# VH-VL binders against b1a7s3r263to410: the designs that were tried, part 15

Target 1, 148 residues: b1a7s3r263to410
Amino acid sequence: VTIVYDTMHYSTQKMAHEIAEGIMAEGYDVEMFFLHEDERSEIVKSILDSKAIAIGAPTINDEPYPSIGDLMYYLKGLRFERTGIKRKAVTFGSMGGKGGTPASLGKDLGEYGFDVVDTCEVYYVPDEEENKACFKLGQKLVEEAKKI
Below, E stands for the ipSAE of ESMFold2; O stands for the ipSAE of OpenDDE; V2 stands for 0.75 times the mean of E and O plus 0.25 times the DockQ between their complexes.

## First folded at step 4 (VH-VL; framework fv_ponezumab)

Design b5 (at its last look DockQ between E and O 0.69; V2 from the best seeds 0.00; counts 0 for: pae E 7.5 > 2)
Fold by ESMFold2, look of step 4:
Structure b5 (fold): chain C 148 residues (1-148), chain A 117 residues (1-117), chain B 112 residues (1-112)
Amino acid sequence: as target 1 above (148 residues)
Amino acid sequence: QVQLVQSGAEVKKPGASVKVSCKASGYTFTDYYIHWVRQAPGQGLEWMGRINPSGGRTKYAPRLQDRVTMTRDTSTSTVYMELSSLRSEDTAVYYCARHYGSYFDYWGQGTTVTVSS
Amino acid sequence: DVVMTQSPLSLPVTLGQPASISCKSSQSLVYSYGNTYLNWFQQRPGQSPRRLIYYVSNRDSGVPDRFSGSGSGTDFTLKISRVEAEDVGVYYCMQGTHWPYTFGQGTRLEIK
């Protein structure tokens, strides 16, 4: 499973780690990418080799976080709906205002040919219940991916 | 808890290679990048590169990229840094460090590498 | 490469008095509308570096509240409101916004 994220204040990174722990609790490997650190070509290669992905980004000033947009544009161009496999996806993120980035990313991924099984959005920093929800999101992603 | 334990001090001649290990414990090894930073005597810190243990992907400082190689062994939770074609200017303490958030929350104890004839 | 310039490089301080360390970068460290990868590290004599401040102003766990960070863009400051004996060591700023990642030259804090 491939996890891709960007973050401002640890919040989305914390969510990514909890999702990864949930995936690994189900016995699956995780390949994790931080957009600030990793190159797009390596991220796309991992996604192409995966049955499931998790994509996360924060919402800033109620606009989409620009760093993830370049990746989403590239994924649109690959036309995953034509590959014959409907990969599973989740989206996640933190917000400081209206939010909505996970839902927007999920809608886009659905249009690109992914089966978006859930989203998770938290206000600023996840509390203990929200950390548990991220862990369960990872478990759910694997559970859905096993169906393909 | 989280620990990064490095291999022992090395003395090398110019032109040789050195391979320093960094064994991680107390966390999920593949979830965190490991960076290498060195400190020459009387000088500051210099970032050398990093490795993502989950895929083995590396990124190296441009001035070192032709001489440095970083690898990992997930079965032993260990990363390695190898520096070739050693020069006296490579005499330094070499640290591994775990990446969390904005960077480096845990550091290894350091490995002294001395290059002299 | 982004050059990180610290001043002063040597900082003798009387116990109990404030200290201030400047760090200037040759380029803006702002990423993506406001995220700034600027960190401060402390290296006590004979020890590995330790993170004090991340993202400009956030104090790491276990760091006393007498340490604070501030700044934006290219100008950053680490302040110690009241220097104690255990604060002796070298302080480094570091940027992680631009590749390759770079450190300041270090500021050696000593007790007078």
Scores: ipSAE 0.049, ipTM 0.665, lowest interface PAE 7.5, mean pLDDT 83
Fold by OpenDDE, look of step 4:
Formats: sequence, structure tokens, C-alpha cells
Structure b5 (fold): chain C 148 residues (1-148), chain A 117 residues (1-117), chain B 112 residues (1-112)
Amino acid sequence: as target 1 above (148 residues)
Amino acid sequence: QVQLVQSGAEVKKPGASVKVSCKASGYTFTDYYIHWVRQAPGQGLEWMGRINPSGGRTKYAPRLQDRVTMTRDTSTSTVYMELSSLRSEDTAVYYCARHYGSYFDYWGQGTTVTVSS
Amino acid sequence: DVVMTQSPLSLPVTLGQPASISCKSSQSLVYSYGNTYLNWFQQRPGQSPRRLIYYVSNRDSGVPDRFSGSGSGTDFTLKISRVEAEDVGVYYCMQGTHWPYTFGQGTRLEIK
């Protein structure tokens, strides 16, 4: 499973960690990427080798954080719908106001040939309940991935 | 508590290789990047590179790219930094550091590597 | 590479007096939408570096409030409102915006 995220105030990062914990709790391996640190080519290679992915970014100005945009554009060009594999996906993100990033990313991933199974969105810093929700999101992703 | 424990001091000849270990504990090993930073005697800090323990992806400083190799063992929560073709100017204290937030919230105790003929 | 230039390199200070260290980058450290990966580290004699300030102005846990970071773009400052004996050491600024990450030369703070 590949997790990709960017973060503005580290809330989305926290979410990514919880998702990873959920996935690992199910006995699956996780490869996590932080867009600020990692090369897009490496991220894409990991995604290609994964049955499931989690992509997350914060919302800024009512849009997904711009850095996630270049990755999405990269993924769009790869035409995953033509790979013969219907990969599972979840999206997540934090917001400081009006959200929508997880839904937006999900829509795009769907168009790219992914099966978006669920999303998670939190307001500012995730609380304990929201962290648990992210954990469960990771578990759900694994459950769906097992069907492939 | 978060801890990074490094291997002991090394003495090497020019041209040899050295491999320093950094064992992490007190947190989820694969969730945080590990960086390596070195400091020559009486000098400042130099960033060497980083590794993502979750997949082993690395990014190296251009000046060291041909000589440095960073790896990890998830079963032991240990990161390794190997530097080959050692030179006298590689004599330094080598630190591993965890990346959280805006970099390097926890540091190892340092490993002294001495390169001398 | 981004060059980080600190000034002064040597900083003798009288106990109880304020101290100020400047750090200038050769190019803007703004990543996106104001995110600036500028950090300050303290290294006491014989010890590993310790992060004091991250993200320009955020203090790490356990760092006294007499330490403060400020700045933007290419100009940054670390201030100590009242220097104490335990503050003796070398201070480094570090940028994490551009590859490769780079440190300032270090500023040695000593007590007069």
C-alpha cells in the first residue's frame, strides 16, 4: 500500500500516520511518501506496484493543496484505467475552513481508474476520535485491497 | 521516549569504507525520515542525506552521492549510513536525526569516524 | 546550493544581556504559500545539536521562551532576551526548503 501526502500545518501528516497504522495493523506493508521530500517518479513507481493507495492533502483557498496537483496530473497521464488492475484508493485531508480536498481527489482518482472506497476529512488538528477514524480508514483500505 | 542510538567510534584507512548504524526506538520507525549530518572537527554541520524507512527511498547530498549509501532494517528499526572511498576530510562526528515537522527534532549521540593513514 | 550566512560568527555576551544572531539565505526559503523551512539549532560543548526553533519562529518543547525566531524570505534572526550560562555553545541556522539542505557557519556564543 502506498500513502502519499502533503501537509500545511502537519494535520494531514498526522492523518497519514494513523492511516498507516491501520494498514499495518492488518499485516500489510506501507510505503509512505511526503511530497515535500520525495520525488514524483519514486511515488509513481510505488503506486504502480501497489494494489491500494491513500492520497491526502490539506485544503487551501477551497482547493487541494497545490503540490498534490502535480502528482495528480502525473497520475492522470499514466492512464491507470488501462493497466488492467482496479486499484483501491482512499483520500484524506485537513481543512481550516471549507474543505473538499478528499472529495476532489477522489473524483479525480475515480476518473483515472481507481476504486475510491472512502474518504476522511478533519477540521484543523485531528482529535482522538478523528485519529481513530483515520486508523479505521486504513483498515478499510486493506479489506478492500484483499479483494483484488 | 524517542531515542536514536548510534554505533561506536570507527578508525579507518584512506580508501576504506565505514558503516554507521542508528537504532531508533520509542516511536513508529517507518513513519519518520532519518537524516544524516556530519561535523568535521571544529567545523560546522553538513547535511549528508536522508532515508525513508518505510520504503528505503533515499536522497543524498550531491557532493556525496557517489560515495554514500543509506539503508534500513525495519525488523530492527535501524538505519545505516555507509561511506566509501574514505578520505582524511571525512574525519568527523556523524549524526543521525529524525525528521518531524521542520526537520531534526531528535538526534543520535554521534559517531566519531577517524580517517588516517 | 543555498548559502546560509550567519553573523556574527563570534558573539561574546554579558550574562543577563540580550543576544541576536542573523541568518541570511542566498535565495528565498519560502516553499509554498509562506511555508518556510528555516530552523535554528543549539550545540553545547561536547553535545549533539539540539533544535531550538523550527519553521522560522516555533519553539521546540522545553526551549525557554527567552529564545525567539523571526524573519521571512531570506532574512532571519534568532534572539535571546537574557543570556544565561547554559546558553554557551554554537548556534546554527538551517534551511530545509531547497536540496541539498544547508547550514550556516555557526555562531559561537560565549560569556564575557
Scores: ipSAE 0.260, ipTM 0.784, lowest interface PAE 2.5, mean pLDDT 92
ESMFold2 (binder alone), look of step 4: mean pLDDT 90; pTM 0.869

Design b6 (at its last look DockQ between E and O 0.56; V2 from the best seeds 0.00; counts 0 for: pae E 10.3 > 2)
Fold by OpenDDE, look of step 4:
Structure b6 (fold): chain C 148 residues (1-148), chain A 117 residues (1-117), chain B 112 residues (1-112)
Amino acid sequence: as target 1 above (148 residues)
Amino acid sequence: QVQLVQSGAEVKKPGASVKVSCKASGYTFTDYWIHWVRQAPGQGLEWMGRINPSGGRTKYAPRLQDRVTMTRDTSTSTVYMELSSLRSEDTAVYYCARHYGSYFDYWGQGTTVTVSS
Amino acid sequence: DVVMTQSPLSLPVTLGQPASISCKSSQSLVYSDGNTYLNWFQQRPGQSPRRLIYKVSNRDSGVPDRFSGSGSGTDFTLKISRVEAEDVGVYYCMQGTHWPYTFGQGTRLEIK
C-alpha cells in the first residue's frame, strides 16, 4: 500500500500516520511518501506496485494544495485504467475552511481508473475521534485491497 | 519523549566500512523519516541522505550515492547508515535526525568516525 | 547544488546587544507549494545542532522569542534581539527546497 501526502500545518501528515497505522495493523506493508521530499517517479513506481493507495493533501484557498497537482497530472498520464488492475484508493486531507480536497482527489482518481472506497477530511488538527477515523480508513483500504 | 540514540565512536582504516546505528524511541518509528548529516572537524554540516522507515526507501546525496547505504530495522526501531570505501575526508561526527514538517526537529547525540591510516 | 552563503562568518557580539546573520541562496527557495523551506539551526559548543527556525520565520517550540527569522526568495535573516551567553555557538541556515539539501557555512557567534 502506498500513502502519498503533503501537508501545510502537519494535520494532513497526522492523518497519513493514522492511516498508515491502520494499514499496518492489518498486517500490510505501507510505504509513505511526502511530496516535498520524494521524487514523483519513485512515488509513481510505488503506486504501480501497490494494490491500494491513499492520497492526501490539505485544502488551501478552496483548492487542493498546489503540490498535489503535478502528481495528479502524472497519474492522469499513466492511464491506470488501461493497466487491467483496478487499484483501491482513499483520499484524505485537512481543511481550514470549505475543504473539498479529498473529494476532488477522489473524483480525479476515479477518472484515472482507481476505485475510491472512502475519504477522510478533518478541520484543522484532527482530534482523537478523527484520528480513529483515519485509522479505520486505513483498515478499510486494506480490506478492500484484499478483494483484488 | 522523542530520543535518537546513536552508536559509539568508530575508528577505521582507509578503504574500510563503518556502520552507525540510530535507535529511535518516544514516537511511532515508521511515521517519520530519518536523515543523516555529518560534520567534519571544524567544518559545517553536510546532508548525506534520508531513509523512510516505512518501506525502507532511501534518498542519498549525489556525492555519497555510491558509498552510502541506509537501512532500518522496524523491530528495534533502529536506522543504520553504512559508509564504505572510507577516506580521511570521511572523518566527521555523524548525526541522525528526525524529519517532522520542515525537517530536523530532533537530533541524535552524534557518532564520531575517525578514518586514519 | 544550491549554494547557501552566510555573512558574517564570525560574529562577535556584546551581551545584551542585537545580532543579525544573513543567508543568501544561489536561487529562489520558494517551493511549488508556495512555501519557502529555509531553516535555521543553532549548534552550541559540543552539542548537536538544534532547529531554531523553520520555513523562514517559524520558531520551534522552546525557542526564545528573541530569535526571529525573516526574508524571502533568496535573502534571509536570523536576528537575535538581545544576545545572551547561552547563544554562543554556530548558526547554520539550511535550504530544503532543492535537492540535495544544503547548509550555509555557519556563523560563529561569540561574546566580546
Scores: ipSAE 0.016, ipTM 0.596, lowest interface PAE 9.4, mean pLDDT 91
Fold by ESMFold2, look of step 4:
Structure b6 (fold): chain C 148 residues (1-148), chain A 117 residues (1-117), chain B 112 residues (1-112)
Amino acid sequence: as target 1 above (148 residues)
Amino acid sequence: QVQLVQSGAEVKKPGASVKVSCKASGYTFTDYWIHWVRQAPGQGLEWMGRINPSGGRTKYAPRLQDRVTMTRDTSTSTVYMELSSLRSEDTAVYYCARHYGSYFDYWGQGTTVTVSS
Amino acid sequence: DVVMTQSPLSLPVTLGQPASISCKSSQSLVYSDGNTYLNWFQQRPGQSPRRLIYKVSNRDSGVPDRFSGSGSGTDFTLKISRVEAEDVGVYYCMQGTHWPYTFGQGTRLEIK
């Protein structure tokens, strides 16, 4: 499973960590990418080799981070809807104002050929219940990926 | 508790290689990048590179790129930094550090590498 | 690479007196998310570096309130309101906004 996120915020990084823990609790390996530092081509290669992905970004100025946009544009060009494999996806993020980034990313991924099984969005910092939700999201992603 | 424990001091001749280990404990090893930073005697800190343990992906400082290799062993939760073609100016304390947001939250104790002929 | 310039490089201070360390960057440290990823580290003699301040002005847990950070854009300051003997060491600023992350040269704080 491939987790991609773009943030300098602890909240989105913490969510990515909890999702990864949920995936690993089901006995599967995780490749984590931080868009600020990682190469886009390597991220795409990992996505192509994965049955499941998780993509996250916080909302800034009511819009997703530009780096996430670059990745999403690249994924659009690969036309995953034309492959024989229907990869599972989840989206996640934290917000400090108007939300909706996970839902927006999920709609885009759906158009690109991914089966978006859930989203997770928190306000500012995830509380204990929200951390558990992120953990469960990782577990759910694996459960859905096993159906492929 | 999060800990990064590094291998012991090394004395090397010019032209040799050194491999320093950094064993992580108290957290899920593959969830955090590990960076390497060195400090020559009387000098400031120099960032050397980083490794993402989940896939082993690396980035190196351009001036060291031809001489440094970072690897990891997920079964032992250990990161390695190898520096080849050692020079006297590579004499330094080498630290591993865990990435947290835009900073390093836990540091290893440091490994002194001395290069002398 | 972003150049981080500290001044002074050597800072002798009388116990109980204030200390101030400047850090200037060659580029703005404001990231696309609106945050400024300027950090301050302390390295006591014989020890590894320890984080003091993150995102310009936020004290890490366990850092005394006599330490404060300020600044914006390219100009940043670490202040110690009343220097204590335990504050001896080298202080570094570090930027985490631009790849690769870079450090200032360090400021050696010592007691007169």
Scores: ipSAE 0.008, ipTM 0.506, lowest interface PAE 10.3, mean pLDDT 80
ESMFold2 (binder alone), look of step 4: mean pLDDT 90; pTM 0.875

Design b7 (at its last look DockQ between E and O 0.66; V2 from the best seeds 0.00; counts 0 for: pae E 8.2 > 2)
Fold by ESMFold2, look of step 4:
Structure b7 (fold): chain C 148 residues (1-148), chain A 117 residues (1-117), chain B 112 residues (1-112)
Amino acid sequence: as target 1 above (148 residues)
Amino acid sequence: QVQLVQSGAEVKKPGASVKVSCKASGYTFTDYYIHWVRQAPGQGLEWMGRINPSGGRTKYAPRLQDRVTMTRDTSTSTVYMELSSLRSEDTAVYYCARHWGSYFDYWGQGTTVTVSS
Amino acid sequence: DVVMTQSPLSLPVTLGQPASISCKSSQSLVYSDGNTYLNWFQQRPGQSPRRLIYKVSNRDSGVPDRFSGSGSGTDFTLKISRVEAEDVGVYYCMQGTHWPYTFGQGTRLEIK
């Protein structure tokens, strides 16, 4: 499973770690990427080799972060719907206003050929219950990926 | 309890290599990048590079790219930094540090490497 | 590389008086997410660096409120409102916005 997130922000990073813990609790390996540090080609290669992905970014002023936008544009061009595998996906992020980045990313991924099984969005910093929800999201992602 | 424990001090001659270890405990090793930062005597801090323990992916400071190698062993939760073709200028304290957000939240105790004739 | 320039490099201060350290970057430190990843570290003699302030102005856990950070773009300041004896050490700014990460030269704070 491939997790791509923006490591520059505490809330999104914490959510990514909880999702990863949920995936590993189901006995599966996680390959984690953050957009500031990792090369796009390595991220795309991992996604192509995976049946499941998680993509996350926080919302700033009700807009998604530009760094995630660059990746999403590239994924659009790869036409994943042509692979014959409908990869599972979840989206996640934090908000400081109206939110909506996970839903927007999910819609885009659906158009790119992914089966978006759930989203998770928290207000500012995830609390204990929201951390548990991210953990369960990782478990759900694995459960859905096994159905491929 | 997050802890980063580094290997002991090293004395090397010019032209040799050194390999410093950093053992992580108290957290999920593969969730956090580990960075290496060095400090020459009486000087400031220099970022050397980092490793993603999840896949072993590395990124190095351009000035050190051709001499530094970082690896990890997930079975022992340990990262390694190897610096080759040592020069007297490489005499420094070498720190590993865990990446959290945009800065380093936990640091190892430091490993002194002395390069002298 | 982004050059981080601190001033002064040596800062003798009388106990109880304020101290101010400047840090200037060769490029804007505003990241694509709208945040500014300018951090401050303290290194006491014989110790590993300690995080003080992240994202310009946020104090880390356990850092006294007499420490404050400010600034924007390329110009940043760390202030100590009243210097205490335990504040002796070297202070570094660091940018985490651009590859590779870089530190200022350090400012040695001493009690005169």
Scores: ipSAE 0.019, ipTM 0.623, lowest interface PAE 8.2, mean pLDDT 82
Fold by OpenDDE, look of step 4:
Structure b7 (fold): chain C 148 residues (1-148), chain A 117 residues (1-117), chain B 112 residues (1-112)
Amino acid sequence: as target 1 above (148 residues)
Amino acid sequence: QVQLVQSGAEVKKPGASVKVSCKASGYTFTDYYIHWVRQAPGQGLEWMGRINPSGGRTKYAPRLQDRVTMTRDTSTSTVYMELSSLRSEDTAVYYCARHWGSYFDYWGQGTTVTVSS
Amino acid sequence: DVVMTQSPLSLPVTLGQPASISCKSSQSLVYSDGNTYLNWFQQRPGQSPRRLIYKVSNRDSGVPDRFSGSGSGTDFTLKISRVEAEDVGVYYCMQGTHWPYTFGQGTRLEIK
């Protein structure tokens, strides 16, 4: 499973960690990428090798975090719908206002050939319940991935 | 508490290789990138590269790319930095550091590597 | 590589007086996400470096409020409002926006 995220105030990062824990709790390996630190090519390689992915970014100015844009554009061009594998996906992100990034990313991933199974969005800093929700999101992703 | 504990001092001949270890504890090892930074005697800091413990993927400084190799052992929560074809100018204190937020919130104690003929 | 230039390189300061260190980058440190990944580190004699400031102006946990960071684009400043004896050491600016990451030369702060 590949997790890709960016973060503004570390909330989305925390979410990514919880998702990872959920996935690992189910006995699956996780490869986590931080957009600011990792090359897009290696991220894409990991995604291609994965049956499931989690992509997360915060919302700023009612739009997805800018850094996620080039990755999404990269994924769009790869035409995953033609790979013969319908990978499972979840999206997640934090928001300081209206939000909408997880839904936006999910919509795009769906168009790219992914099966978006669920999303998780939190306001500002995730609380304990929201962290649990992220953990469960990871578990759900694995459960769905097992069907592939 | 978060700790990065590095291996002991090394003395090497020119042309040899050195492998320094950095054992992490007090946090989820695979959740944080580990960077390596070195400091020659009386000089400033030089970024060497980083490794993602989650998948083992690395990014190296261009000047060291051909000589440096970073690896990790998830079972022991340890990151390794190997530098080959050692030169006298590689004499330095080598630090591992954890990446949180905007780089290097925790540092190892440093490992002195001396390269001398 | 992005060149980070600090000034001054040597900074003798009287206890209780303010100090200011400049850091200039050879190109803008604004990343595509809108953040500026400029950090300040303190290295006391015989110790590992310690992060003081991240993203230009954010103090790390446990860092006294007498330390402050400011700046934008290519010009950055670390200020110490009242220098204390424990502040003796070398201070480095570091950019994490462009590969490879690079540090300034360091500024040695000493007590007069």
Scores: ipSAE 0.192, ipTM 0.769, lowest interface PAE 2.5, mean pLDDT 93
ESMFold2 (binder alone), look of step 4: mean pLDDT 91; pTM 0.899

Design b8 (at its last look DockQ between E and O 0.60; V2 from the best seeds 0.00; counts 0 for: pae E 9.7 > 2)
Fold by OpenDDE, look of step 4:
Formats: structure tokens, C-alpha cells, sequence
Structure b8 (fold): chain C 148 residues (1-148), chain A 117 residues (1-117), chain B 112 residues (1-112)
């Protein structure tokens, strides 16, 4: 499973970590990427080798965090719908106001050939319940991936 | 508490290799990147590269790309930095550092590597 | 590589007086996300570097408010409002915007 995220105030990062924990709790390996640290080509390679992915970014100015844009554009061009594998996906993100990034990313991933199974969005800093929800999101992703 | 504990001092001959370890504790090992930075005696800091403990993917400084190898052992929460074809100019204190965002928050105590004929 | 140029390289300061260190980058440090990944580190004698400032002007936890960072684009400044004895050491600016990450030469702060 590949997790890709960016973060502005580290809330989305926290979400990513919880998702990872959920996935690992199910006995699956996770490769996590932080957009500020990793090359897009490496991320894409991991995604291609994965049956399931989680992509997360915060919302800024009512749009997904800018750094996620180039990755999404990269994914769009790869035509995953032609790979013969319908990968499972979840999206997640934090918001300081109007959200929408998880939904936006999900929509795009769907168009790219992914099966978006769920999303998670939190306001500002995730609380304990929201962290649990993210954990469960990871578990759900694995559950769905097992169907492939 | 977060800690990065590095291996002890090394003395090597030119042409040899050195492998420095950095053991992480006090946090989820795979959640944060580890960077390596070195400092020659009386000189400034030089970024060497980083490793993502989650998956083991690396990014190296171009000048060192052919000689440096970073690896990790998730079972022991340890990152390794190996530098081959050692030269006298590789004499330095080598630091591992945890990366949060695009800045370092915790550093190892440093490992002195001396390259001398 | 992005060249980081600090000035001065040596900074003798009288206790209680202010200090200022300049850091200039060879190109803009503004990243595509709009942030500027300029950091300041302090290295006391015989110690590992310590993060002081990130994102130009944000103090790390535990850093006294007498430290402040400012600047934009290619010009940055670290200021110490009142230098204390514990401030002796070398200060480095670092850019984290472009690969590879690069540091300034360091500024050695000493007490007169």
C-alpha cells in the first residue's frame, strides 16, 4: 500500500500516520511518501506496484494544496485504467475552512481508474475520534484491497 | 523522548569504506525521514542525503551519489550510512537528523570519521 | 546548487548587545506551495546543531524570543535582540527548497 501526502500544519501528516497504522495493523506493508521529500517518479513507481493507495493533502484557498497538483497530473497521464488493475484508493486531508480536497482528489482518482472506497476530512487538528477514523480508514482500504 | 544514537568513532585508511549507524527511538521509526549531514573539522555543514525508513528510498547529494549508500533496518529502528572510497577530505563528524517537514528537529550526537594514511 | 552566503563570518558581540546575521541565497527559496524553506541552526561548541528557526521566521520550541528570523525571496536575517553568553557558537542558514539542501558558511558568534 502506498500513502502519499503533503501537509501545511502537520494535521494531514498526522492523518497519514494514522492511516498507515491502520494498514499495518492488518499486517500489510506501507510505503509512505511526503511530497516535500520524495521524487514524483519514485512515488509513481510505488503506486504502480501497489493494489491500494491513500492520497492526502490539506485544503488551501478552497483548493487542494498546490504541491499535490503535479502528482495528480502525473497520475492522470499514466492511464491507470489501462493497467488492467483497478486499484483501491482513499483520500484524506485537513482544512482550516471550506474543505473539499479529499473529494476533489477522489474524483480525479476515479477518473484515472482507481476505485475510491472512502475519504476522511478533518477540521484543523484531528481529535482522538478523528484519528481513530483515519485508522479505520486504513483498515478499510486493506479490506477492500483484499478483494483484488 | 526522541533520540538518535549514533555509532562510535571510526578510523579508516584511504580507499576503505565506513558504515555509520543511527538508532532512532522515542517515536514511530517509519514516520520520519532521516538525513545525514557531515562537518569537516573547523568547517561548515554539508548535506549528504536522506532516507525514507518507510520503504528505504533514498536521495543523495550529487557529489556523493556514487559513494554513499543509506539503508535502514526497521526491526531495530536503525539507519545506516556507508561511504566508500574514502578520502582524506571525508574526515568529518557525521550527523544523522530526523526530518520534520523541511527542517530537522532532532540530531544524533555525531560520529567522528577520520581518514588517514 | 543553491549557494547560501552568510555575513559576517565572524561576529564579535558585547554581552547584552544585539546581533544580526545575513543570509543570501543564489536563487529564490520560495517553493511551489508558497512557503520559503529557510532555516537557521545554532551549533554551540562541541555540540550537534540545533534548529532555531524554520520557514524564515518561526521559532522552534524552547527557542528564546530574543531570536527572530525575517526575510523573503533571497535575503534573510537572523537577529538576536540581546546576546547572552550561551549564544556563543556558529550559526548556519540552510535552504530546504531545492535539492540538494545547502548551508551557509556559518557565522561564528563570540563575546567581546
Amino acid sequence: as target 1 above (148 residues)
Amino acid sequence: QVQLVQSGAEVKKPGASVKVSCKASGYTFTDYYIHWVRQAPGQGLEWMGRINPSGGRTKYAPRLQDRVTMTRDTSTSTVYMELSSLRSEDTAVYYCARHYGRYFDYWGQGTTVTVSS
Amino acid sequence: DVVMTQSPLSLPVTLGQPASISCKSSQSLVYSDGNTYLNWFQQRPGQSPRRLIYLVSNRDSGVPDRFSGSGSGTDFTLKISRVEAEDVGVYYCMQGTHWPYTFGQGTRLEIK
Scores: ipSAE 0.157, ipTM 0.752, lowest interface PAE 3.2, mean pLDDT 92
Fold by ESMFold2, look of step 4:
Structure b8 (fold): chain C 148 residues (1-148), chain A 117 residues (1-117), chain B 112 residues (1-112)
Amino acid sequence: as target 1 above (148 residues)
Amino acid sequence: QVQLVQSGAEVKKPGASVKVSCKASGYTFTDYYIHWVRQAPGQGLEWMGRINPSGGRTKYAPRLQDRVTMTRDTSTSTVYMELSSLRSEDTAVYYCARHYGRYFDYWGQGTTVTVSS
Amino acid sequence: DVVMTQSPLSLPVTLGQPASISCKSSQSLVYSDGNTYLNWFQQRPGQSPRRLIYLVSNRDSGVPDRFSGSGSGTDFTLKISRVEAEDVGVYYCMQGTHWPYTFGQGTRLEIK
């Protein structure tokens, strides 16, 4: 499973890690990418090798985090909708205002050929209940990916 | 409680290699990038590189990339930094640090490496 | 590499008085996402570095209100409104915008 995220603060990074813990609790390895530090070609290679992905970003100044946009444009060009395999996906993120980035990313991924299973969005920093929800999201992603 | 515990001090001759370990505990090892930063005596901090423990991918400072290798062992939750072809200017305290957002939240205690004839 | 230049390098301050540390970068620290990844760290004697300020002006958890950060582009400032005995140490700025990440030379703050 491939997790890709960018973050301004701790919050989206924490969500990514809780999702990863949920995946690993189901016995699967996770490959995590931080868009600030990692290169797109390695991220895409991992996605192509995966049955499931999680993509996350915060909302900054009422718009999606720009680095995620570059990745999403590239994924659109790969034309996943042309395959017979529908990889599973979740989206996640943190917000300080209106939010909506996870839903927007999910819509885009669906158009690119992914089966978007769920989304998770928190305000600022995830609380204990929200951390548990992210953990459960990771478990759900694996459960759905096993159906492929 | 999150801890990063590093291996002990090393004394090396020029031309040798040193391998410093950084053992993580109190969190899921593969969830966080680990960076290495060094501090020469009386000088500031120099970023050396980082490793993503989930796949072992590395990124090194350009001036060090020919001499530094970072690896990890997920079974022991340990990151290693190896610096080869040591020079006297490599004498420094070497720190591992956990990546948190876009900064470092936990640091190892430091490992003093002395390179002398 | 991006050069981070601090001044002064040595800062003796009378207890209770303000202190100000300048940090200049050789390139703009505004990243493609619109954020400026300029951090300030404190290293107390015999300890590893600790973060004080991130994103130019945000205090880390547990950092007293007397610490503040400001600046933009290439020019940044850390201020301590009233220096206390616990503030002794070396202060570093760090940029996380450009690879490789780089630190300033450090400013040693001492009580005179």
Scores: ipSAE 0.007, ipTM 0.508, lowest interface PAE 9.7, mean pLDDT 82
ESMFold2 (binder alone), look of step 4: mean pLDDT 91; pTM 0.855

## First folded at step 5 (VH-VL)

Design s1 (framework fv_ponezumab)
Fold by ESMFold2-Fast, scan of step 5:
Structure s1 (fold): chain C 148 residues (1-148), chain A 117 residues (1-117), chain B 112 residues (1-112)
Amino acid sequence: as target 1 above (148 residues)
Amino acid sequence: QVQLVQSGAEVKKPGASVKVSCKASGYTFTDYYIHWVRQAPGQGLEWMGRINPSGGRTKYAPRLQDRVTMTRDTSTSTVYMELSSLRSEDTAVYYCARGYGSYFDYWGQGTTVTVSS
Amino acid sequence: DVVMTQSPLSLPVTLGQPASISCKSSQSLVYSDGNTYLNWFQQRPGQSPRRLIYKVSNRDSGVPDRFSGSGSGTDFTLKISRVEAEDVGVYYCMQGTHWPYTFGQGTRLEIK
């Protein structure tokens, strides 16, 4: 399972961590990528080798993080709907204003050929209840991926 | 509380190798990169490289890539930096730092490495 | 490699007066994602560096309001509105936009 996110904000990192813990609790390995630090080609290779992905970004001024936009544009070009496998996906993110980035990313991933099973969005720093929801999101992602 | 605790001072001869450790605690080890930065006596800071504890992927400064190796042990939340073929100009304080990209928020206390004949 | 140039290298300041440090990069520090990865660090004598500012103008937790960062592209400034005795140390700018990451040569702030 591949998790990709880009933020220096601890909130989205905490969500990614909880999702990863949920995935690992089901007995699966996770490879986590930071868009600023990791090469796009390596991220794409990991996604192609995975049955499930999680993509995260905060909402800044009611827009997704720019680096996530670049990745999404690249993924659109790969036309995943042409593969024999419909990969499972979840989206997540934190926000301080109106939000909506996880929903927007999910819509786009669905158009690119992914089966988006759920999303998770929190205000500022996740509380205990929201952390639990992210953990369960990771579990749900792998349970859905087992059906491929 | 986030802490990065480094191994003790080392004195090495030219041509030897040194391996410095950095033990992380107070956070999830695989959520952050660990960078290595060194500082020669009376000089500025030089970035050496970094490791992503999730997967162990490394990236080194080009001038050091032939001599530096970074590894991690997730069971002990420890990162290692090994520098080979030591020269007198490698005498420096070596720091580990936690970060995402270039956002180094917590630093180890430093490890003094002295290379002398 | 991206060269980071700081000025002045030595900055004697009277207590209570403002101080300003310039940092210039040989290349634009705007990353492909539209963000500018410029950081400022403080190193007090005998201590490890401490982050003051990240992404040009974002103050780190616990850093006093008297510290501020500004700039864009290739020209950046760190300002201290009212210097205190505890501010003595060396200040470094650092870019994380281009590999390898590089630091300025440092500015030593001293009390007159």
Scores: ipSAE 0.015, ipTM 0.633, lowest interface PAE 8.2, mean pLDDT 81

